# VHH binders against Beta-methylmalyl-CoA dehydratase (mch), part 36

Target 1, 351 residues: Beta-methylmalyl-CoA dehydratase (mch), of Chloroflexus aurantiacus (a9wc34)
Amino acid sequence: SAKTNPGNFFEDFRLGQTIVHATPRTITEGDVALYTSLYGSRFALTSSTPFAQSLGLERAPIDSLLVFHIVFGKTVPDISLNAIANLGYAGGRFGAVVYPGDTLSTTSKVIGLRQNKDGKTGVVYVHSVGVNQWDEVVLEYIRWVMVRKRDPNAPAPETVVPDLPDSVPVTDLTVPYTVSAANYNLAHAGSNYLWDDYEVGEKIDHVDGVTIEEAEHMQATRLYQNTARVHFNLHVEREGRFGRRIVYGGHIISLARSLSFNGLANALSIAAINSGRHTNPSFAGDTIYAWSEILAKMAIPGRTDIGALRVRTVATKDRPCHDFPYRDAEGNYDPAVVLDFDYTVLMPRRG
Below, E stands for the ipSAE of ESMFold2; O stands for the ipSAE of OpenDDE; V2 stands for 0.75 times the mean of E and O plus 0.25 times the DockQ between their complexes.

## First folded at step 17 (VHH; framework vhh_lunsekimig_d3)

Design M8 (from I8 with T52N G104N; at its last look DockQ between E and O 0.67; V2 from the best seeds 0.00; counts 0 for: pae E 4.0 > 2, unsure alone 64.0 < 65)
Fold by ESMFold2, look of step 17:
Structure M8 (fold): chain B 351 residues (1-351), chain A 121 residues (1-121)
Amino acid sequence: as target 1 above (351 residues)
Amino acid sequence: EVQLVESGGGVVQPGGSLRLSCAASGFTFSEYSLYWYRQAAGIERELIARINSGGSTRYVDSVKGRFTISRDNSENTMYLQMNSLRAEDTGLYYCAAPFDDWYNEDVFDIWGQGTLVTVSS
């Protein structure tokens, strides 16, 4: 039927194109419960309304990464339905706090195009903006994706690769919390280690592992209304590159964040996504481990109660992280590394 | 350096058997679907067998029941056992795999050099 939509292939994108994505979504407490059951995240800010109130919020907010996945998921039918991989992220800035009951919608702009050497795929760079029902920005970010061509012989478009920021400046962060020493409960937070106690270059093995189940990663991806068929359709994928359904890269991001609680419990929220790469595919049956490095400590202008840490979190499959697996001498990722994620968290300061 | 190297080709009589090998290096062999193709003189390469990462196999009708594809992930090697060979099976046999160059953000197929199988009456 003419009523079915095959999605866009690489040659369908035009530089400067603006896309209003379908299916605005009201986030519910049910979504939060499912997210928690999938990842077991223990950060008190998103788990406890009294804890969130001690930081000046009206109630426990939606996890930054759940917001990210929902905003991301709206883009998939238009941007990446025919993608084989999401390659990276840049300039991810979180804005207004999101609560259950808020409705999110997403608009995207094509800011770059580059055909790959094989002539079968190309890279699309997209700037996406998620807003709530009051048109307040809740998230903006850039991502680039490898998208299939419909016709391998179609001519390549002019190559445009946008300039990408290395990080979101600390002056651009949204800091919606106020920390009072009298009201901040370290025992409920799960750690006495605050912003002041971490050092640039410090590496932290998060020690625990979590094995991915097939139904689990599919349920997570459906929760986000992410329709990329590579995650769901084994009838097709058994003939594909791997013969298996590939795990959504964002599922790995959320697993790694959840694992990072052990070592970074006072990293209350993610304020920025500076960069990220999905370095190798993941599958059901893989056990995910993670480690983190403190890349920078950043004072927030005018604040002595809360600071920012720039963190790299590396996730691996089937490889414990006591020796911090990463890149070899040539800069190639260890085959076990599935995520290289550079993000900024907010953490209380002593004082 | 990512490469595939075929071996085991040769001259056989009709009804005979050969076992082809495809040795892989420079990538994580166990994660990829692997393919055997053949090319007779004057025609395009044709897919004849596939084995995915889970061991599921698929064959073109002309070789079903006669050829068996297998893999040994511990040795990074794929095999094609060819039995009941016919004159029509004569050709260059190639192994192939799709490869993702995540570092350079590129995807391309890896091909071996080919190994010749000649079935003479």
Scores: ipSAE 0.265, ipTM 0.685, lowest interface PAE 4.0, mean pLDDT 91
Fold by OpenDDE, look of step 17:
Structure M8 (fold): chain B 351 residues (1-351), chain A 121 residues (1-121)
Amino acid sequence: as target 1 above (351 residues)
Amino acid sequence: EVQLVESGGGVVQPGGSLRLSCAASGFTFSEYSLYWYRQAAGIERELIARINSGGSTRYVDSVKGRFTISRDNSENTMYLQMNSLRAEDTGLYYCAAPFDDWYNEDVFDIWGQGTLVTVSS
């Protein structure tokens, strides 16, 4: 049909191209409720308006990852509908705090293209920016995705690979909170451990596992208005590579983040996404575990009340993380590892 | 290292049977679709059978009803049972796995060295 959109293939992308994504999304408390029901997040900041108010906010904000998923989901029809794989993220930076009632929209710019050696696929690099109704940046990030070619004989574009930052500098972090030691309720937060108590190199097993159900990961993906076919259409995917529907990688991120509460309860929000890799696919029936490593402790310039922790959270499927599975000596991921997520969180300091 | 190793080839009379094996290593076998190809002399390599991770199989018409592709995930091995073999089935048989290299951001096919099947009276 001439009125249906088959999405973009690799050869459809042009360097410097700007894409305005449909559709704008007003986030409501209903979204928050559904998000909570999907992941069971217990972080105090997003759970309690009084707690958020004690940190200088008007109310409990939208979870960082819910913002991410919504901003991300808008890009899927135009960027990754015909994708084989989501390869990675870089330069993720959260900006203005998002609240129920805010309307988010996303725009992407193609910032790199590289045809793969097989000549049948290529990698598309995009810089995506989410803004609210006041055109304030709420989130920006770089994503690159492997996309199929429609025409194998289409000429290869000039190879352009953008410079990808290793991490977001601490000076670029948005810190929307003010913490008063006297008013920060550790009991309500769920942990006595603050920024000062963590050490670089420290590893934390988050212990618990969560089994993914078929309906819930699809519900999550729909919540984000992510339309990737591989997540929904069993009729087609039954004959596909995996013979079943693959779980949206972001679903794994949120599961892992939720699990991380046990050990990182005072990680208020994510300020940056430095890197993310979905190293193996996940499916319904898989049980997700997670562990985290503190990669860096960063004082925030001009602030003594809040610090930043750079954290690596690794998620596994059907493998507890008591021994912190990650890579072997050759650098290969453990087959059970499904997520390697490098991000920066904000955490109160001891007064 | 990702590796596929075919075995089971040989000489067989028309109407005979052979069972090919493809032993896989270096990747999560259960999560990949696997393919059998064959190449006759002077002819391009052709896809003849596929089995996906879920066990769904597909065959080209020329082998339907005669060949059966299967897999044993516990042994990381794929099989091709070939019955009612014909002279035209003669060729080098390859197993293959499309591989998404997440580390190198590339897609490529992994091939074995092949096993020779000769159908001759």
Scores: ipSAE 0.043, ipTM 0.545, lowest interface PAE 2.9, mean pLDDT 93
ESMFold2 (binder alone), look of step 17: mean pLDDT 78; pTM 0.769

## First folded at step 18 (VHH; framework vhh_lunsekimig_d3)

Design N1 (from M5 with T52N; at its last look DockQ between E and O 0.40; V2 from the best seeds 0.00; counts 0 for: pae O 8.8 > 2)
Fold by ESMFold2, look of step 18:
Structure N1 (fold): chain B 351 residues (1-351), chain A 121 residues (1-121)
Amino acid sequence: as target 1 above (351 residues)
Amino acid sequence: EVQLVESGGGVVQPGGSLRLSCAASGFTFSEYSLYWYRQAAGIERELIARINSGGSTRYVDSVKGRFTISRDNSENTMYLQMNSLRAEDTGLYYCAKPFSDWEDEDVFDIWGQGTLVTVSS
């Protein structure tokens, strides 16, 4: 029927096109409870209203990654329903704090197009902005996706590849809370190690593992209203590259973040997503492990109470991380690596 | 590195049988669907059979009932049992897997070097 939405194919995108995504979504306490149940995240800022209030917030805010998945999920029917791969992220900046009761909506702009050499696919670069009910930005980011062509003979558009930032500058970070030694509860946070205690180049094995269940990864992806069929439709995927449903890459991001509590408990919130690569597929039955490296320590201008850390978190499947699996000397990822995630966290400073 | 190595080709009379093997290395064999292709002289490669990670099979009409694809995940090996061979089955037989790199922008399936099957009286 003309009334069903087949999604966009590569030749449907136009440089500078703006897309307003359906459907604005009010986030509820129930959504938060479901998110927590799926990942078991233990960061105190998003777990405890009294803890959040000690930092000057109204209540426990929504986890940055739940915000990310909801904003991302709104884009899928328009941007990536006919995608083969999500190739990367850049410039992911979190803005206004999000609380239960807030309504999120997403708009995207096509900022780049490049047909691939195979003539069957192309890469679409998209800048997406999530806002709340007051039109305050809660998240913006760039991603690029490989999308199928409907007609292999469709003419290629003019190639435009945007400049992609290496990282979100520390001066662009939103730092929405304050820390006082008199009010910051290290015992409730779960660690005595603050921004001052981490060193650039330090590697941290998060030690624990979590096995993915089929129903759970699909439920998580539905929670975000992400409609990418590769996660749901086994009737089709039985004939695909793997013969089974694959796990949404963001599910791995959230599992890895949750695991990182053990070693980074005072990394209270994610302020930026600098880049991310989904290096191998994940499936139900895989056990996810993770480790992190401190890539940079950044002082926030005018603040001595809180600092920023740029962190790489690497996730693996069925491979404990005591020896920090990553890339070999030639730059190839260890076969067990499923995620290479570069992000910036806010962490209290000693004071 | 990913390698696919075919074996078992040869010269066979019409009506005869051959069993081809595809030994695989350098990737997680059990996760991938796998393919057999054939190529007659001067013709593009033709997909003839597919087996997915769960063992489900598909065949082109010209080989249904005569060829059987199978896999042994413990040996990282795929097979093609070819019965009731005909002269038109003559060609170079390749095993293939879908592209491995999740994040590559130019994605190409990987083939072996092929094994020659000649059906001649």
Scores: ipSAE 0.404, ipTM 0.758, lowest interface PAE 2.8, mean pLDDT 92
Fold by OpenDDE, look of step 18:
Formats: structure tokens, C-alpha cells, sequence
Structure N1 (fold): chain B 351 residues (1-351), chain A 121 residues (1-121)
């Protein structure tokens, strides 16, 4: 039967092609509950409606990463079902605040193609945009992925590699909060440290570790409606590259973000994803640790109540981060490093 | 430091056998697939065998039935048993470790120095 969808192979993509992804997803409080149960996030903004209201929102919003995972998950059947590797992200920018009851949909545009030298694979660059039911952009990002060819003899497309930003400029950040220093409840937030208290180059060990369970990372991935086979089908993956199911990289991001609460509790939300690398695979049974470095402090133009911090969070497996493992003298990642995540958060200023 | 060290190469007659070893250090050996490559003179390096973390193996057609890739996780060592060697099997043999699915197109982050296999009458 031709009714099943085998997904796209490299030669199926066309430059400028727009793909509308199935299926729209209405996010509910049930999703929030499950997400919380998976990662144990303690950030006040997404935990407390009164806290969120104090910042000018109508209620506790959906976590930035939950939005990311949902928007991303929709792309998988069409973009990366036949992928060999996810290569990177750029230009991740969060837009309209998402609340329970909102319905998200995703479209992607192919913005670059490059066949690999082996002639059997190629890199697809896509610009993905998530929107709500009012067609407001909630998230956009660029992703590039290595995809298999179905036919090795298929002609190579013209090589087009898009320019990728190193980071999202502070002027492009959406700041949906209004903070009053007098009314910001530090005790409820869980930390007395605000934007002013952090320094560029500062390193923070988040101390705690969390062990990944096989069922929970699959549950998370399913929550996002991510259909990548490598995360689920052990029967096939036993014969695959790793011999077991690999953990969705986004799962590691969310674990690391949750751990970062200890040290970055007042990082209200993620405003941008600048880059991300999953430097080693993660599997069930691995214990994830994390540490963060402040890469930049950015004042937001026209705002004195809230600032932006560019943060690198590094996650490791089965290795505590008290000594801030990252790269060696030759620039090689520590073998225990499983995530190098560059993102920008919004944090209240002391005023 | 991540290291791979190949050994076991030498000169053999056609039809002979060799067993190559790849000693690994600096990473969790059991969690990674490992690969054997070879490079003949004037030819690009080619993949010849792979063993995943679960022990599943794959071979290129040219070595199927003759070569066997295996691993001993307790010793952090991968092996390549080569039987029925042919002249065309002559080359430098490398073991490789993959880096990640989220890195650039270079899939491997570490290569050994290689061990020379010469099949000659």
C-alpha cells in the first residue's frame, strides 16, 4: 500500500519548499503536569499563576522548552524521519507567550541543501516556525539535519548553505514580562540573585544529578509527539548504530534546565536558543549532571527591570560537574559531556 | 584523554590470518559503537566493519564471511579477526569512535594511528 508515509529522503527536499506539519496540538494543563513530572522544574513563573500574574501575565505560561519540544516534534515525521544525525540549531527565538488552551502548529521551509561527499546522505537546512491559533509566532528556529538518500544515484541538488547567526541579538528578544523590583518575591522565586549579581565568566555547578529511565524518556518524547524511531523501537535499534534506544536530545536539555534552577532560579524563561550540541549520546541508566557559565550580560534596550543572560549549560553523564568539565586543551569535549547548550534567559534586574 | 591504539598488523601470505586489536581508553567503552576502517595505497579510507554497543555487527561485502569484528568490554578492546586474507586486503587498518549525532558531518572524534596489514606472497 502506498498509503503509509515513509518520510522524506534527502533527494525529496527542494529549496524553498514549505512543509506544513501534522498535527496541530492543543496544550493543556495535563501537558504541564506531565512535563513537570518528567523534569521536576521548580521555576516560579511556570509553577505559579499568582507569580506569573505579578509579572503581568494572565496565568502561569507553558515552559519555554515544552513549547520548543512540541514545535520541534511536529517536524520529525517530515524532516528527520530518515535522518542520520541532527547537526545543530541556530536563531531560536521565542515569541508570543503560550498558555494552556493554545493550539500550536508548525511549518518548515527548506532554506539550504548540501549533499555529502559520500553521495549517500545530505544536509537539509530548515526554518521552522511554530504559531498559535491566532497565527502568532511562538517560536522559530533554524535546524539542520543529515538525511539519508533513498537513491544514491539521485542527482545532487545545488548546494545552498544559509547564513546562520551565532546568537540572537538582544534587540530581537521578546520580553513579555514587567517586573517591579518592589513586588518581585525573591523568596517564592527561590533565589536572591538577580541579573545584576551574575558576572560574565561565572561558572555554576548545579550539583544534583538525575538518572534517566527508559520509560520516562520515551514518555517525554511521546508527549512531544516526536516520532523518531531511534527513541522507541528497540527491536530495530538493537541492530542499529548504538544497539539500544537513544535518548532524545531535548530530554537532556530539559533535565539540564531543571537542574539549573539551583543557581539560576530567577532565570524566568528562555528567550533564545543560540546553539546546541549533543556531544555524546545518552541512554537510559545514565545520570545527568549540569553546570552553567555566564557568557554575556545584556541590558535590554528600554528596560531597566529585566535583563538578559546568555548562558552555556553543559550536561554530563555519570560525572559530577564540580570541576566544570567541558573541553580539553586540544578543544575536544570531555567524553562525559552530553550537552553543550547556548541559550539566553530573561532575569529580573535589581533596579 | 580519549585514545585508540591499533595493533596486530603484519605481513601474511594470501589465505593467511591476522587478528587486529584496538585498545580504547578515556571514554565509556561499552556505550559506543566502534568501527574498523582501512586504507589501501591510493585509495580513500573505507569502512569495513562496525560493532555497536549491543554487539550487533555489520560488514562491507568485500569482507563478509572472512572478517569478524568483536569487542571485549571488560578489556576495553575491539578486535578484527581476519581470515582468508587477500592481496586486496593490504592497507592501514584504523579503528574509530563516533562522536555524536549532533555534531558536524564528521561522525568520528577519534582515530587510531593505524596498523599495517600486508598480504603478499
Amino acid sequence: as target 1 above (351 residues)
Amino acid sequence: EVQLVESGGGVVQPGGSLRLSCAASGFTFSEYSLYWYRQAAGIERELIARINSGGSTRYVDSVKGRFTISRDNSENTMYLQMNSLRAEDTGLYYCAKPFSDWEDEDVFDIWGQGTLVTVSS
Scores: ipSAE 0.012, ipTM 0.307, lowest interface PAE 8.8, mean pLDDT 93
ESMFold2 (binder alone), look of step 18: mean pLDDT 81; pTM 0.804

Design N2 (from M2 with Y103E; at its last look DockQ between E and O 0.05; V2 from the best seeds 0.00; counts 0 for: pae E 2.6 > 2, placed apart)
Fold by OpenDDE, look of step 18:
Structure N2 (fold): chain B 351 residues (1-351), chain A 121 residues (1-121)
Amino acid sequence: as target 1 above (351 residues)
Amino acid sequence: EVQLVESGGGVVQPGGSLRLSCAASGFTFSEYSLYWYRQAAGIERELIARINSGGSTRYVDSVKGRFTISRDNSENTMYLQMNSLRAEDTGLYYCAKPFDDWEDEDVFDIWGQGTLVTVSS
């Protein structure tokens, strides 16, 4: 047992600690194919090299969320193997464009610690950074997770809660595209609606639902090299908190993003993750629906060809979203809501 | 070991009243917020009431004015007084304890086994 790694418990984390995560991952077209097969994403940028080239890229890039999942997955063995819950995200910023053939690695820094009242659990805040083989940042984000203690009698660390940004400023967004209105193929993109056509406060029901299969969400999680036990080991989870395997929250994010194509087809990529909450657990057999609200419409300084939309996408399980379920009058989430995702996308402007 | 045990459920006619109890053990009762949930057949579990460690209460609209959540720290027991019961109040009622009283992140540690409330004429 001395050679096996049981993962970190809450008391193992130290403020300021840097963790280098195993294992670097070279992304291939095989990964893209599997990701597409899992979620059925139809966004033109990641589907078509000629389309991507029309925007100034050398080829179709790796999907933003695939990058996120891969970078995230690497952190799991060291950060959240003994986690009770993933609590949230902040300050997510995508950097260098990722292509097949790139190798990603992740490091995390502990930036906050708070022991819970029960003395048996605590919250760990980490800043994670994914880089490519040239040490270019492809993604960074803050994540906080509730983690079990191994020893309830271990002393509590000093409480440090980091300041979390509400959103990534538009000036901090990486915009890797150049759009020519004359050359942007709306038909190929799948929608005539561009940045100019959306209004703040606009709500969009994405209409369709997708049922989660047990094998599929496990396959997805493995694709990301995410080793969280709760997603895989039914033998243990039968006796656990839910009595069954829980779906990786990122799986729900990608399902919702894919569904959002209907209504947001010209949202080329995600430039920032401002906030994310997995408000309720999802399981195999659940049917995921989604709707989105435009939170902000932002011009990008110095650019007239492309804009940013801050979007909230809400996902539900076994509940269509025609009435835009979210919170009740008291501020409580609808029990069917499984995801509250605040992110910023890049979208061409109408010339 | 942390435990929550609900009791007080039963069959009652519309307009009737019931008082539910949640007996708690295995933790410092007075330091935690507590929650009442209910689940009707075939429907997702829903939050209906909360009482924090300071005694402040919150209700969903559907039960507001009819239900009262309270606690007795000396007895390690939380209560739910239900008046003017309706057919739609039928369901299994659960009490829940969070891991921590963090206002923005309610992750629950344990649920009781539930007590059945049936409102029928």
Scores: ipSAE 0.287, ipTM 0.728, lowest interface PAE 1.7, mean pLDDT 94
Fold by ESMFold2, look of step 18:
Structure N2 (fold): chain B 351 residues (1-351), chain A 121 residues (1-121)
Amino acid sequence: as target 1 above (351 residues)
Amino acid sequence: EVQLVESGGGVVQPGGSLRLSCAASGFTFSEYSLYWYRQAAGIERELIARINSGGSTRYVDSVKGRFTISRDNSENTMYLQMNSLRAEDTGLYYCAKPFDDWEDEDVFDIWGQGTLVTVSS
């Protein structure tokens, strides 16, 4: 029927096209509780209103990654419903703080298109912007996705590949906290290690692992209103490349972030997503481990109370990380690596 | 490096049997669906059998009941048992795996070199 939406296929996208995504979403305390129960995140900023108030916020804010998943999920019916893979992220900047009760909506712009050599798929580059009910930007980011063609004979569009930023500059970060050394409770935060205590090149094994359950990853993806069929429809997917439902890559991001508490407890929030790659598929039954490397320490202009760390977090399946699995000498990812994530966190500095 | 190597082809009489093998390396074999294709002279390759990661199988009608696809994940090997062979089964038989899109933006299924099956009296 004309009333149902099969989603866009590669040939449906036009360079410069703007898409207003359906279904604005009010985030509730119930959503926060479910997010916490799925990942067991222990960062004090998002767990404790008194802790958040000591940093100048009115109450515990929504986790940056929950904001990301909700903004991302709104794009899926239009951008990636017929996608094979999400290939990467760039320029992910978090803006205004989000609280329970805030309503988020997302708009995207097509900034690049490239048909693949197989003639069956193409890559769509989009810039997505999430705003709250006051039209304040809460998140913007670029992602590119491989999308199926409806008609393999459809003519290829002009190839445009945007120039993607390496990272979000420190000057563009939103830093909504004020840290007082007298008032910052290290015991409640769960670590004595502050921005000053980390070294560029330091590698941190987060030690613990978490096994993915089938219902759990589907429920999480549904929570984000992410409708990508590869996560849900086994009737179709038993005929697909794997014969199983694949886990949403963002579920792996949130698992890895939660695991990173052990080693990065004072990394209060994610301020930027600089890049990310989902390097191998994940499935229910896989146990996710993670490790992190400090890529850069960045002073925030005008601030001596809080600094930024650029971090790579690598997640693996069924592979503990005490030896930091990554790439081989030829640059190929270890088969156990499922995530290579480059992001910026905010961390108090010693006063 | 991903490799698929077919073997077991040959000349057989109508009504005879052959077992084809596909030895695989360079990828996580147990996670992927795998395919057998057949190419008769002058036509495009035809998918004839598929086995998914869980062992579920599908066949085109022309081979159903006569051909059996199977896999041994411990040996990274897929098989095609071909019974009650007919003249129309003559052709090159290829194994294939789906493309890897996480490590390569270009998507091409990986194919073996093919093994020839000739059914003649």
Scores: ipSAE 0.441, ipTM 0.783, lowest interface PAE 2.6, mean pLDDT 92
ESMFold2 (binder alone), look of step 18: mean pLDDT 80; pTM 0.796

Design N3 (from M1 with T52N; at its last look DockQ between E and O 0.29; V2 from the best seeds 0.00; counts 0 for: pae O 4.0 > 2, unsure alone 63.4 < 65)
Fold by ESMFold2, look of step 18:
Structure N3 (fold): chain B 351 residues (1-351), chain A 121 residues (1-121)
Amino acid sequence: as target 1 above (351 residues)
Amino acid sequence: EVQLVESGGGVVQPGGSLRLSCAASGFTFSEYSLYWYRQAAGIERELIARINSGGSTRYVDSVKGRFTISRDNSENTMYLQMNSLRAEDTGLYYCAAPFDDWYDEDVFDIWGQGTLVTVSS
């Protein structure tokens, strides 16, 4: 049909192309309730308005990862509807605080293109920017995705692979909190361990596991208005590579973040996504575990009340993390590893 | 080391039976759909059977009712039981998987080397 859009295939993208994504979305308290029910996250900042107010906010803000999934979901019909895989993230910076009632929209720019050697797929690099109703940036990030060609004989574009940042510099972080040592409630936060107490190289097993349910991962994908058919169309996927619906990689990110509360309870919010890889597919019935490593401690210029930690969180399927599963001697990921996520959190300092 | 290795080919009379095996290594076998192809002399490879991760099977009409594809995930092995063999079943038989190395920003199918089946009196 002339009115039905099959999405973009690899050969439809042009370097420098900008895309304004459809379906701006007002986030509601109902969305927050659904997000909490899916992941059970216990971070006090996003759970308690009085706690958020003690840090200088108007009320409990929207979880950074809910913002991420909503901004990401807007891009799917245009960028990755015909994708095989989302390959990675870079340069993910969270901006203005988002509250229930705020309306988000997303625009993307194609910053790289590379046809794969099989001639059937290509990699599209995009820079996406989410803004609120005041045109304030709430999130920007780069991702790259492997997309099918419509016509295997279509000529390949010139290869452009962008230079990707290793991390978001601490000077670029948005730090919207003010921490008063006299007023910060450690008991409500759930831990006595602050920025000062973590050491670079420290590994933390988050110990708990959560089993993915088929209905829940589908509901999460639809909550984000993510239209990637591989997550919910079993009629098609029964005949696909796996014969099952695969779990949205962002669902694993949110599960891993929620699990990390046990060990990182004072990691108030995610301020940056530095990199990430979805290393193996996940399916309903898998039990997700996670562990974290402190990669860096970063002082925030002019602040002694709050600092930043760069963290790697690794998630596994059906593999407890007491021995910190990761890569073998050759650098290949353990088959149980489903996520390698490098992000920056904000945490109060003792002084 | 990602590999598929076929075995079990040989010479049989028309009406006979033969069982092919495809041993897999280096990837999460149980999660992938798996395929048998055959190639007669002078002809392009033909898909003959497929089995998905849940065990659901599909066959081309020329082998339906005579061939049975199966998998044993505990042994990382797929099988093709070939009954009521005909002269036109002669050829090289290949197993294949649509493997995607999640870290390599490319995708490719994995193929075995093939095992020869000859049906003659």
Scores: ipSAE 0.299, ipTM 0.700, lowest interface PAE 3.8, mean pLDDT 91
Fold by OpenDDE, look of step 18:
Structure N3 (fold): chain B 351 residues (1-351), chain A 121 residues (1-121)
Amino acid sequence: as target 1 above (351 residues)
Amino acid sequence: EVQLVESGGGVVQPGGSLRLSCAASGFTFSEYSLYWYRQAAGIERELIARINSGGSTRYVDSVKGRFTISRDNSENTMYLQMNSLRAEDTGLYYCAAPFDDWYDEDVFDIWGQGTLVTVSS
């Protein structure tokens, strides 16, 4: 039918093209409840309105990653419906705080194109921007994805690969909190360790593991209105590369973030996503573990109450992280590693 | 350490049969698709068969009906039953699995040494 949308294939994208993604989403407390039920996040900021109020907010905000998933999900029908793989993220920057009742919409601009050597696929680079009902940016990021060609004989576009930032500068971080050391409730937060207590190079095993259930990761993906077929259609995926439904990579990110509470409880929110790689696929039945390394400790200009930590969180499947699995001597990822996530969090300073 | 070790190669007459094995270690075998490649003299390595984690198989046309790929997850071993062998089937046979760069079916982190199959009268 001419009325159905088969999505875009690689040759359909044009450099500089702006895509308005169809479905605005009003986030409600129901979304928060479901998100909590999926990941069991215990961070005080998003769990407690009084706690959030103590930091100068009107109420508990929407979790950074929930915002990310919602903004991301909107892009899928237009950007990655015919994608083979999500390759990476860069330049992720969170802006205005999001609350229940806010309506998010997403637009994307194609900022790069590169056909692969096989002539059957190509990489699409997009800059996506999520805004609220007041047109305030709540999140922006760069994503690149490998997309199938409909016609292998379609001419290759000019290769344009955008410059990708290694990380979001500390000066570009939005810091929506005001912290008083005297009033910051460490007991409620769940940890006595603040920004001052962490050191660059420090590694933290988050210890616990969470097994992925088929229904859960599908529910999560649907919550985000992510329509990627590989996550849902077993009938088709049975015959695919993996023979089963693949877990949405963002699901792994949220699981890892939740696990990171043990060791990073005072990481209030994610201010930036510097990079992310889904190094191996995850499936239902896999048990996700995680560990983190402090990559950088950054003072925020003009602030003494709150600092930034650049963190690498590595997630594994069916492999505990007591020995901090990452790469081997040759630089290859451990086959159990399913996520390499570089992000920046905001954490109160001891003062 | 991730390892793939091929075995079972040899010399056979046209019309003969061989069974190749690929012993895997160092990763969760059941989670990964596995591939057989072969390389004839003077020809680029070519994919000939795949079995996904669910057991679904695919073959290139040249081996369809003659070769059967299978796996035993309990033994961490993949097999290639080759029947009705032809002279053109002569080559080094490799087992492969995608890991780090799993998005690309043509990119594998590890290759075995291969096992030689010679079909000659």
Scores: ipSAE 0.027, ipTM 0.499, lowest interface PAE 4.0, mean pLDDT 92
ESMFold2 (binder alone), look of step 18: mean pLDDT 77; pTM 0.767

